# Designs tried in a protein design chat: VH-VL binders against Probable low-salt glycan biosynthesis epimerase Agl13 (agl13). Part 7

Target 1, 156 residues: Probable low-salt glycan biosynthesis epimerase Agl13 (agl13), of Haloferax volcanii (d4gu69)
Amino acid sequence: MPNIHDVEVRDLQVNADQRGHLVEVFRSDWDEYEIDPEMSYYSMTYPGVVRAWHRHLEGQIDHFVCPKGRITVGIYDDREDSPTQGELDTFVIGEHNQQVIRIPGDCWHGFKAIGDEPSLLINYPTNLYDYEDPDEERIPYDDDRIPYDWNAEIHG

## First folded at step 21 (VH-VL)

Design X1 (from T1 with heavy chain G104N)
Fold by OpenDDE, last read:
Structure X1 (fold): chain C 156 residues (1-156), chain A 122 residues (1-122), chain B 109 residues (1-109)
Amino acid sequence: as target 1 above (156 residues)
Amino acid sequence: QITLKESGPTLVKPTQTLTLTCTFSGFSLSTSGVGVGWLRQPPGKALEWLALIYWDDDERYSPSLKSRLTISKDTSKNQVVLKMTNIDPVDTATYYCAHRGKPNYKGVFDYWGQGTLVTVSS
Amino acid sequence: QSALTQPASVSGSPGQSITISCTATSSDVGVYRYVSWYQQHPGKAPKLMIFKVSDRPSGISNRFSGSKSGNTASLTISGLQAEDEADYYCSSYTSRNTVFGGGTKLTVL
């Protein structure tokens, strides 16, 4: 269960057969998550690369799916009035654990591509990207203000 | 070598505004990731964080004292100023300024001034 | 009231190992994840000894180590020496707050 208020995780059904597999990455009738995308894009990220941190302050909600490879998604609640302020959520999603992560945009969030192959991330946000005035605040992945280390060693 | 030094009045009357200045060397508050914070310690009591200002003018304040605190910086002078309004005898403490953030250790105060004792008395 | 709780005092003999605990409240366990430790001798400013639970700054003796289990972080001092006698504070932080424990007075017998 997510620690941060309004963060949601949904398992995606992988329908596999002799031809391959099909995954519904979002449906409008998933109303429990209020998925209402305005656009969609995907990014490819090489293993070990961290893409963090950014946030959206104008009401955007992100939806992350990783159909290929594997990523660690990090979400940090820096919202002043949030009941879960200071909480951190991390999720590992990817080809072998296909889930959609609903991310309140005003939380700091990002991801790290892990494993040994490039990762594809599909995002379908609720707001259009404004090329002239992007709703995207960024800080370095190792910013002092976020108590999280993307490169911390993984121990078994 | 990083050094910090606190300066200001050592005696303040109740209801007045306390103004403290931190003068530092060995680093610049124009460097990305760097911050300077203020902390205090009442005699015989625990440390308490007050405020923090980063290179990008981001100001952070203790939730309990936010309404009384204002932190500011003068990068060209390597100075950070803390103002605390409506001073009370309970605010009697040794006040420290300290370095935070890059290029050193994240999320901690790794270099401290020697501290200055501020006594609040009528 | 403090988000982090420490024992008021701990004591040990030279050469022994001692441990100081720092316990977060149940509601703050997930919030204050990274714990740091400061050493403070009388009349001196605090000195950073441990950060991020178990990382040691350059120049800090390897006699000082940090760990965490559940909601309790621990500072262990091995091979206790007379100069280790001091107050020790645990600390943690979020993007909006930095908190300290009540401090522990370490006495070397």
Scores: ipSAE 0.890, ipTM 0.944, lowest interface PAE 0.5, mean pLDDT 95
Fold by OpenDDE, look of step 23:
Structure X1 (fold): chain C 156 residues (1-156), chain A 122 residues (1-122), chain B 109 residues (1-109)
Amino acid sequence: as target 1 above (156 residues)
Amino acid sequence: QITLKESGPTLVKPTQTLTLTCTFSGFSLSTSGVGVGWLRQPPGKALEWLALIYWDDDERYSPSLKSRLTISKDTSKNQVVLKMTNIDPVDTATYYCAHRGKPNYKGVFDYWGQGTLVTVSS
Amino acid sequence: QSALTQPASVSGSPGQSITISCTATSSDVGVYRYVSWYQQHPGKAPKLMIFKVSDRPSGISNRFSGSKSGNTASLTISGLQAEDEADYYCSSYTSRNTVFGGGTKLTVL
């Protein structure tokens, strides 16, 4: 279960047959998320690459799905009035663990592509991207202000 | 070699504003990821964090003391200034400034000044 | 109460191993992910000994080690030496706050 308020995780049904598989990544009748996307895009990321940190302060909510490859999603709650301020959520999602992660946009968030193949991330945010005035604040992935190390060794 | 040194009054009267200056060398507050913080330690008591300022002018304050604190920097002079208003005898402590930030040390102060004892009394 | 709780004092004989605990309050569980440790001799500034729970800065003796289990971080000092007698503080942080434990006085007998 997520530690951060407003972060949600939903398992996605993978319908597989001899032809391949189909995964519904969004349905308007899903009650859990109250999802209302305005757009969608995907990005491809090479293994080991970190794309972090950014946030949206104008009410955007992101929804991350990884249909190919595998990613670690990191979410850090730096919201001043949040009951979970200071909390960190990490999720591993991808081809073999199909999940959608609801991310409050005003939390710092990002992801790292892991494994040995490129990862595809699909995002369907609730707000349109404004090319002239993007609602996007960024800090380096290793910024001191966020107590998380994307490149930390994994210990058994 | 990184060095920091605190300067300011060593005796302050109650209700006055305490102004301390940290002068440092060996690093720059124009470097991404770098910060300078202030901490204090009453005689015989525990350390307490007061404030922190980063290279990009982001200021952080202790929640309990935020209303009384103002931190600022002068990058060209390699100085960070802390102001504390409405000073009280309970604020008697050794005040430290310290370096924070990249590359390896997250959330820690890896270099400290020697500290300056500030006594508050009538 | 402080966000991080330490024992007031610990003691050991030369050559022994001692451990100092640092426990987060229940409400702070999970918030203080990274724990650091500082050593402070009388009349001196604190010295960073451990960061990110178990990492040692360059120049710090491998006799100092850090670990964490649940909401309790621990500093272990092996092969205790007279020079290790000092106050030790645990610390942690969020993006908006840096906190310290109450400190532990280590006496080498």
Scores: ipSAE 0.863, ipTM 0.934, lowest interface PAE 0.6, mean pLDDT 94
Fold by OpenDDE, fold request of step 25:
Structure X1 (fold): chain C 156 residues (1-156), chain A 122 residues (1-122), chain B 109 residues (1-109)
Amino acid sequence: as target 1 above (156 residues)
Amino acid sequence: QITLKESGPTLVKPTQTLTLTCTFSGFSLSTSGVGVGWLRQPPGKALEWLALIYWDDDERYSPSLKSRLTISKDTSKNQVVLKMTNIDPVDTATYYCAHRGKPNYKGVFDYWGQGTLVTVSS
Amino acid sequence: QSALTQPASVSGSPGQSITISCTATSSDVGVYRYVSWYQQHPGKAPKLMIFKVSDRPSGISNRFSGSKSGNTASLTISGLQAEDEADYYCSSYTSRNTVFGGGTKLTVL
């Protein structure tokens, strides 16, 4: 499904019962996915808010899960030596479509909270965030260099 | 209100370096999201993109011509300069500079200079 | 070799509707997703007519419309007028490249 090399999508098992549901968002024994996080955090984002674009050039891999609400994840491959340079991946994940997205950090990536409720995003990056020297490059969500419009009515 | 104007030699000898200057008004390369690009068009031929420089000094070059091109900007003068080395008669073309990026339409060149014809001949 | 292919020429009579196609290679369909169109009269600089496949800049006549299906983008000019006679170029871009079609000469008969 992904167009970009090294982008991976894994369906998460939702175990629901009368008490609610439980979702394993990471397991070290997932051979097909190879998640190796160093930290985790979550963010809450109001509907319509775009958080893009940023990338990591020091080898970080991100893993996005959206347990509540719904987000559109955007990934753009600007990597010079990538066989999928110029490709764009978009994924809609959330409460009703629980998936984990593996994101090569050196791709431009971000997300937009959609729907009518706040969205929670959990990220499991493979590298620690350095507060003094963060491995983050940022450009505006509407930056000319990336051929993607977060506010377009139809995406595809 | 946006205007661009190309200037430079109209006749260049082979192997020399072509230097063209784009002087613009109505916008600033200090504005986030703004870019200025160079394009060319050989007589009777198609348009070709050469290079692009953004407000944050990010330079982009045509993959096929990258080794010969250098784009630079002087924000204080509202100028963008293109240098092309090892010029050849096949480089004879009308050269355009054009505006790109914010606040106008994304991913396109929405304002163009009138172009300057550069002839390469011995 | 060109990432975008256009017909060399098209023609139509005044009042007619014509379409110019712009086809990307199979490998570039997803890469060059945003297609723009430029109009160029002889001896003049190109003029932006369509961007992002189907959006018109302000001041551009609604006789010009853009669409895309599969690997082919199309510029449609309705109610053809003599002034529409020009060369038309499709274009697209990535973060690292901007490409143009070979151009289409539109003749108004």
Scores: ipSAE 0.889, ipTM 0.943, lowest interface PAE 0.5, mean pLDDT 95
Fold by ESMFold2, last read:
Structure X1 (fold): chain C 156 residues (1-156), chain A 122 residues (1-122), chain B 109 residues (1-109)
Amino acid sequence: as target 1 above (156 residues)
Amino acid sequence: QITLKESGPTLVKPTQTLTLTCTFSGFSLSTSGVGVGWLRQPPGKALEWLALIYWDDDERYSPSLKSRLTISKDTSKNQVVLKMTNIDPVDTATYYCAHRGKPNYKGVFDYWGQGTLVTVSS
Amino acid sequence: QSALTQPASVSGSPGQSITISCTATSSDVGVYRYVSWYQQHPGKAPKLMIFKVSDRPSGISNRFSGSKSGNTASLTISGLQAEDEADYYCSSYTSRNTVFGGGTKLTVL
């Protein structure tokens, strides 16, 4: 179970046969998508690259899936009134562990592409991007304020 | 290399506002990731963190003292100022400012001022 | 705020190894992930000895080592020397708070 209030995880069903596989990643009747996405985008991220930390303050919820490659998703709860303030969730998802991660946008979040191949992330956020007034804050991935090291050694 | 020095009054009366200045050299508060914190230590007692200010103007305060504290910076003067209102005899302590945000160090104070003793009468 | 609990005092003879514990309360076990340790001699400012549980700053003797198991971090000093006599504080943090243990007085017998 996730440590952070309102973080949710759903295992995705991989429907495989001799032709390959099919995975549903969004359905409007899934609890993790209680508020339907307004848009979707994807990124390809080279191995070892970190895209963090960012947050959204106007109610956006993100839904991360990684159908190709492998990523570590990191979520840190800096919300003032949260019952889980200071908690960290990490998830390793990708083609060998297919999940959708529901992320409250007002938690700091991001991901690192791991393994030796580029990783495909698809996001289904619940808010449209406002090009005139973007709802996005950023701090460096190695910022002192978040007690997490994206580059920590496996045994460290 | 990195140095910090606290300055301000050494004797304060109850109910007054304490203003302490940290003057530093060897780093800039405009550098990404860097912060300066204030801490105190009552005589014979444990260290207590008070406040932090970061390069991007983010301010953090000890939850138990936040209503009494204001931290601010003047990057051009290499100064950070702490104000604490409604001073009480229990606030008698040595006050330190300290450097924060060295890459990969995560949440530590690696350089400290020598400290300044503030005594509250009564 | 949550507290880190340290023993009030520890003693050892020259050449011994000693360990100082730092225990988070059960409600804070998952929150304080990185523990640091400071040494403080009388009349002096604290000095950082260990960060990120087990890392040493440049110039810190390898006689000082840190570890963590569950909710308890430990500072171990091997080959105890007279200059090690000091107060030792553990510390940890979240994005909104920094906490210190109550301190441990190390006496070298």
Scores: ipSAE 0.788, ipTM 0.911, lowest interface PAE 1.0, mean pLDDT 93

Design X1 (from T1 with heavy chain G104N)
Fold by ESMFold2, look of step 23:
Structure X1 (fold): chain C 156 residues (1-156), chain A 122 residues (1-122), chain B 109 residues (1-109)
Amino acid sequence: as target 1 above (156 residues)
Amino acid sequence: QITLKESGPTLVKPTQTLTLTCTFSGFSLSTSGVGVGWLRQPPGKALEWLALIYWDDDERYSPSLKSRLTISKDTSKNQVVLKMTNIDPVDTATYYCAHRGKPNYKGVFDYWGQGTLVTVSS
Amino acid sequence: QSALTQPASVSGSPGQSITISCTATSSDVGVYRYVSWYQQHPGKAPKLMIFKVSDRPSGISNRFSGSKSGNTASLTISGLQAEDEADYYCSSYTSRNTVFGGGTKLTVL
């Protein structure tokens, strides 16, 4: 269960048969999608690459899915009035652990592609991207303000 | 080599506004990730963090003192200023400024000024 | 009073090892992930000894080591020497707050 208020996780059903599989990733009747997405995009990220930290201040909610490869999703709650201010959520998702992660856009968030293959992230944000005035703030992935190290050694 | 030095009044009266200046060298507040913080230590008591300002003008304040504190910077003069309103005798302390944001150090003050004692009269 | 609790004092003899504890006292156990330690001699500014729980800055003796288990971080000083006599503070942070323990006076007997 997520530590951060309004972060939600849904296990996705993999419908497999002799031809392969099908996974539904968005339905408007899922609680995690209480506000329907306005758009979708995908990115392919090479192993070891970090795409963080981002946030949105105009009410955007992100929904991350990783159907190919594997990513660590990181979410940090810097919201001033949040009951979970200072909490961190991390999730490892990908083709062998398929989930959708609902991310309040005003939390700092991002992901790192892990493993040996490129990772496919699909996002279903609830706001259209405004090319003239994007609602996106960024700080470095290693910024002092967030007590998380994307590149910490992993020991088995 | 990074150095910091605090300056300001050593004796203040209750209800006044305390203004302290941190003058530093060996780094710039225009450098990504860098910050300067203010802390204090009442005589014989523990360290207490007060405020922090980062290179991108982000300001953070101790929650218990936020209503009394203002931090600002002048990057061209290598200075950071702390103002604390409505001073009271319990605010008597040595005040420090300190460097923050050394890469990979995560949330520490690695260089400190020598400190300046501020005494609030009765 | 602070979110981090330290013993008021500890003592040890030269050559021994001593450990200073730092325990988060809030009910929010997942927040303070990185702990740092500072040494302060009388009349001097604090000096950073340990960061990120167990990392040492360049120039800090490997006699100083840090660890963390659950909500309790520990600073261990091995091969205790007279100059180690000082006050020691633990510290941690979130994006919006930095907290210090109440401090521990280390006496070298």
Scores: ipSAE 0.795, ipTM 0.916, lowest interface PAE 0.9, mean pLDDT 93
Fold by ESMFold2, fold request of step 25:
Structure X1 (fold): chain C 156 residues (1-156), chain A 122 residues (1-122), chain B 109 residues (1-109)
Amino acid sequence: as target 1 above (156 residues)
Amino acid sequence: QITLKESGPTLVKPTQTLTLTCTFSGFSLSTSGVGVGWLRQPPGKALEWLALIYWDDDERYSPSLKSRLTISKDTSKNQVVLKMTNIDPVDTATYYCAHRGKPNYKGVFDYWGQGTLVTVSS
Amino acid sequence: QSALTQPASVSGSPGQSITISCTATSSDVGVYRYVSWYQQHPGKAPKLMIFKVSDRPSGISNRFSGSKSGNTASLTISGLQAEDEADYYCSSYTSRNTVFGGGTKLTVL
């Protein structure tokens, strides 16, 4: 179970057959998509690359899926009035563990591509991107203020 | 070498506003990730964090004291200023400024000023 | 009361190993992930000894080590020496707060 208020996780059903597999990643009747997405985009991220930390202040909710490759999703709750202020959630998702992560946009969030192959992230945000006045704040992935190290040693 | 030094009054009267200046050298508050914090220690008591200001103007305050505190910086003068309003005898303490944000150190004060004792009269 | 609890004092003889504990309050267990330790001699500013639970700044003796299990961090000082006699503070943080334990006075007998 997620530590952060309003972070949600749904396991995705992998429907395999002789040709490969099919995974539904969005349905309007899923609780994690109670607020409908307004758009979708994808990114391809080389192994070891971190895309963090960012947040949205106008009510955007993000929905991350990773159908190819593998990512660590990180979410940190810096919301002043949150019952879970200061909590951290991490999730490892990808083709080996297919999930959708619902992310309150006003928490700091991002991901790191892990493994040896590029990772495909698809996002279904609930707000349109405003090209003239983007709703996005950023701080460095290694910023002192967030007690998390994307590059901490992994012990086997 | 990083150095910090606190300056300001050593004796203040109740209800006054305390203004303390941290003058530093050996680093720039323009450098990404860098911050300066203020702390205090009443005689014989534990350390208490008061406020932080970061290179990108982000300010953070101790929750119990935030209504009384203002932190500001003058990057061109290598100074950080703390103001504390409505001073009371319980605010008697040694006040420190300290460097924060050394890469990979995560949330520590690695260089401290020598401290300045502020005594609040009756 | 501080979110981090330390014993008020600890003592040991020269050459011994001692451990100082730092325990987070149950309501704050999930938020204080990185713990640091400071040494303070009388009349001096604190000195950083340990950061990120177990990492040692350059120039700090390897007699000082840190660890964490659950919500309790520990500072261990091996081979006690007279100059180790000081107050020791643990500290941790979130993005919005920095907290210190109440301090532990180490006496070298």
Scores: ipSAE 0.779, ipTM 0.914, lowest interface PAE 1.0, mean pLDDT 93
Fold by OpenDDE, look of step 21:
Structure X1 (fold): chain C 156 residues (1-156), chain A 122 residues (1-122), chain B 109 residues (1-109)
Amino acid sequence: as target 1 above (156 residues)
Amino acid sequence: QITLKESGPTLVKPTQTLTLTCTFSGFSLSTSGVGVGWLRQPPGKALEWLALIYWDDDERYSPSLKSRLTISKDTSKNQVVLKMTNIDPVDTATYYCAHRGKPNYKGVFDYWGQGTLVTVSS
Amino acid sequence: QSALTQPASVSGSPGQSITISCTATSSDVGVYRYVSWYQQHPGKAPKLMIFKVSDRPSGISNRFSGSKSGNTASLTISGLQAEDEADYYCSSYTSRNTVFGGGTKLTVL
C-alpha cells in the first residue's frame, strides 16, 4: 500500500469488551518490520491543527500510533537517492482505524488532527531526542517544496 | 506589484560561461516561502525549467543541467544570478526569471520577467 | 521524451469549448500530482492560468478550467475567444524537479 520505500503500516488488534478495549501498540517480537525504539512520547493535538513538516537526517525512524481521535499522516520522499523520490503517502489512522506507521525519518513527515475531538499521537522513535542539538529540520506545513495541501477540501 | 527583469549578455560564444541577473521588486527573498527561478525557451520550442532558489538558500536544479548551473541570490539587492558553464549553440533561448509565490501556488511561477534572448554563436 | 505529453495543436471556433490534454508517462504517475497550465502569446512571457489541477489565480477568467483523470490532466476553455489563441503548456513538479509539456498551439478559427 505505501508508495514510499521503507514506509510500513501494521494493523493493530483491538481487543474490545464491556470494560473497554486494549491495543498492543508495540511488541519486540513483531517480525513484519523491525521496531527498535529508544523512547516514546505522546502528543495531544486539537482538531484542524497541522504539525508538519519535519525530518530527521541522522537515521531516526518514527513509529506513529493514534489511539484516540483521528489523524492524517503525510509522508513525502525527498531523499536524493531514493527509488521513490517524489512520492507521497497519506494515511488516516486513529481510534477507528488502529495502525502503526513506520516512517523513515529522513522523509518529510507530519500529521493533521481531523474530526471533532483532540487526537493523541504516540511516537516510538529509534533515536533519543537531543535537547541541546535536536535532529529535526523543519519547514512550514504549506511549503512549496512539498506538493501537498493539508487543508485541501475533501471530496467524496 | 511584483516585477522581474532579466539582464546579461545577449550574445555569447561557445564554451563561455553565461551569467544572467534577475532584478526584482515587489517582494523579498527574505520572506519565508518565496523563491525565484530561471527558465528558458529555445525559439519555437517548449519551456524548460533550469533552477530555483528559495529564501532559505535552498537551491534546486534541473537534473539534466545541474552540472552546468549555479544559482545564487543577493537579498539586499533583490537579485538572483544564474551561471551556466560550457555554453553551446543549443543553449540559444529566451531566458526568463520568475517568482515562486504564495505557498498555495504549489510548484508554479506566478510572475515572470519579459525574458531576454541569448544567442550563442561563434 | 518529456515527462508530460501534449497534443501539438488544437483548434476551435469562437464560442466553442476545447480541451487540451496533458498526459504523464506511466513512470511519473503518482509523482506529478499538481498540474498547472500556462498561456503564452507570441513574443510574451507565459501566464499562469491554472494551478493545483483546477485552481485559478485571481483575475483568470472562469472560462478556463482544469481537471485530472488518471494520468491525464485537461485544460478546458469554454466560450472560445480570438484572444485565447496562444500556446498552452502544462507543468508539474516534485521537490527536486519542475517539468513542462511540449506545448499546444491553440488556433481560433
Scores: ipSAE 0.863, ipTM 0.935, lowest interface PAE 0.6, mean pLDDT 94
Fold by ESMFold2, last read:
Structure X1 (fold): chain C 156 residues (1-156), chain A 122 residues (1-122), chain B 109 residues (1-109)
Amino acid sequence: as target 1 above (156 residues)
Amino acid sequence: QITLKESGPTLVKPTQTLTLTCTFSGFSLSTSGVGVGWLRQPPGKALEWLALIYWDDDERYSPSLKSRLTISKDTSKNQVVLKMTNIDPVDTATYYCAHRGKPNYKGVFDYWGQGTLVTVSS
Amino acid sequence: QSALTQPASVSGSPGQSITISCTATSSDVGVYRYVSWYQQHPGKAPKLMIFKVSDRPSGISNRFSGSKSGNTASLTISGLQAEDEADYYCSSYTSRNTVFGGGTKLTVL
């Protein structure tokens, strides 16, 4: 279960047959998509690369899926007056654990591609990207203010 | 070499506004990731964090003192200023400024000024 | 009340190992992930000894080590020496707050 208020996770159904598999990643009747996406985009990220930290202050909600490869999704709650201020959520998603992660855009968020192949992230944000005035704040992935280390070694 | 030095009045009266200046050298507050914080320590008591200001102008304040504090910076002078309003004898303490944001250190003060004792009269 | 609690004092004899604890309240356990430790001798500014739970700054003796289990962080000083007699503070933070424990007076017997 997520630690952060308004973070949600849905397991995705993998429908396998002789041709391969099919996974629905968005349906308008899913509670995690109660606010309809207005666009979608994807990125391919090389192994070990971190794309963080980002946030949106105009109400955008993000929906991350990773159909190819594997990523660690990180979410940090810096929202003023949040009941979960200071909490961190991490999720490992990808081919071997297919989920959609609903991310309140005003939380700091991002991901790291892990494993030995590029990772495909698809996002379904609820706001259009405004090319002239993007609603996107950024701080470095290793910024002092967020108590998380994307590159910490994993020990058993 | 990083150095910080606190300056300001050593004796203040209740209800006044305390203004302290941190003058530093050996780093720039315009460098990504860098911050300067203010802390205090009443005589014989524990350390207490007051405020932080970062290179990108982000300001953070102790929740219990937020309404009384203002932090600001002048990167061209290598200075950070703390103002604390409505001073009371309980605010008698040694005040420190300190460097924050050394890469990979995460949330620590690695260099401190010598401190300045501020006494609030009764 | 500080979000981090430490014993008021601890003592040990030269050459022994001593441990100082730092415990977050149960409501703060998931929030204060990284703990740091400071040493303070009388009349001097605090000195950073440990950061990120167990990392040591350059120049800090390997006699000082840090660990964390659940909501309790620990500073261990091995091979205790007279110069280790000081006050020790744990600290942690979120993006919006930095907190210190109440401090522990270490006495070398």
Scores: ipSAE 0.787, ipTM 0.915, lowest interface PAE 1.0, mean pLDDT 93

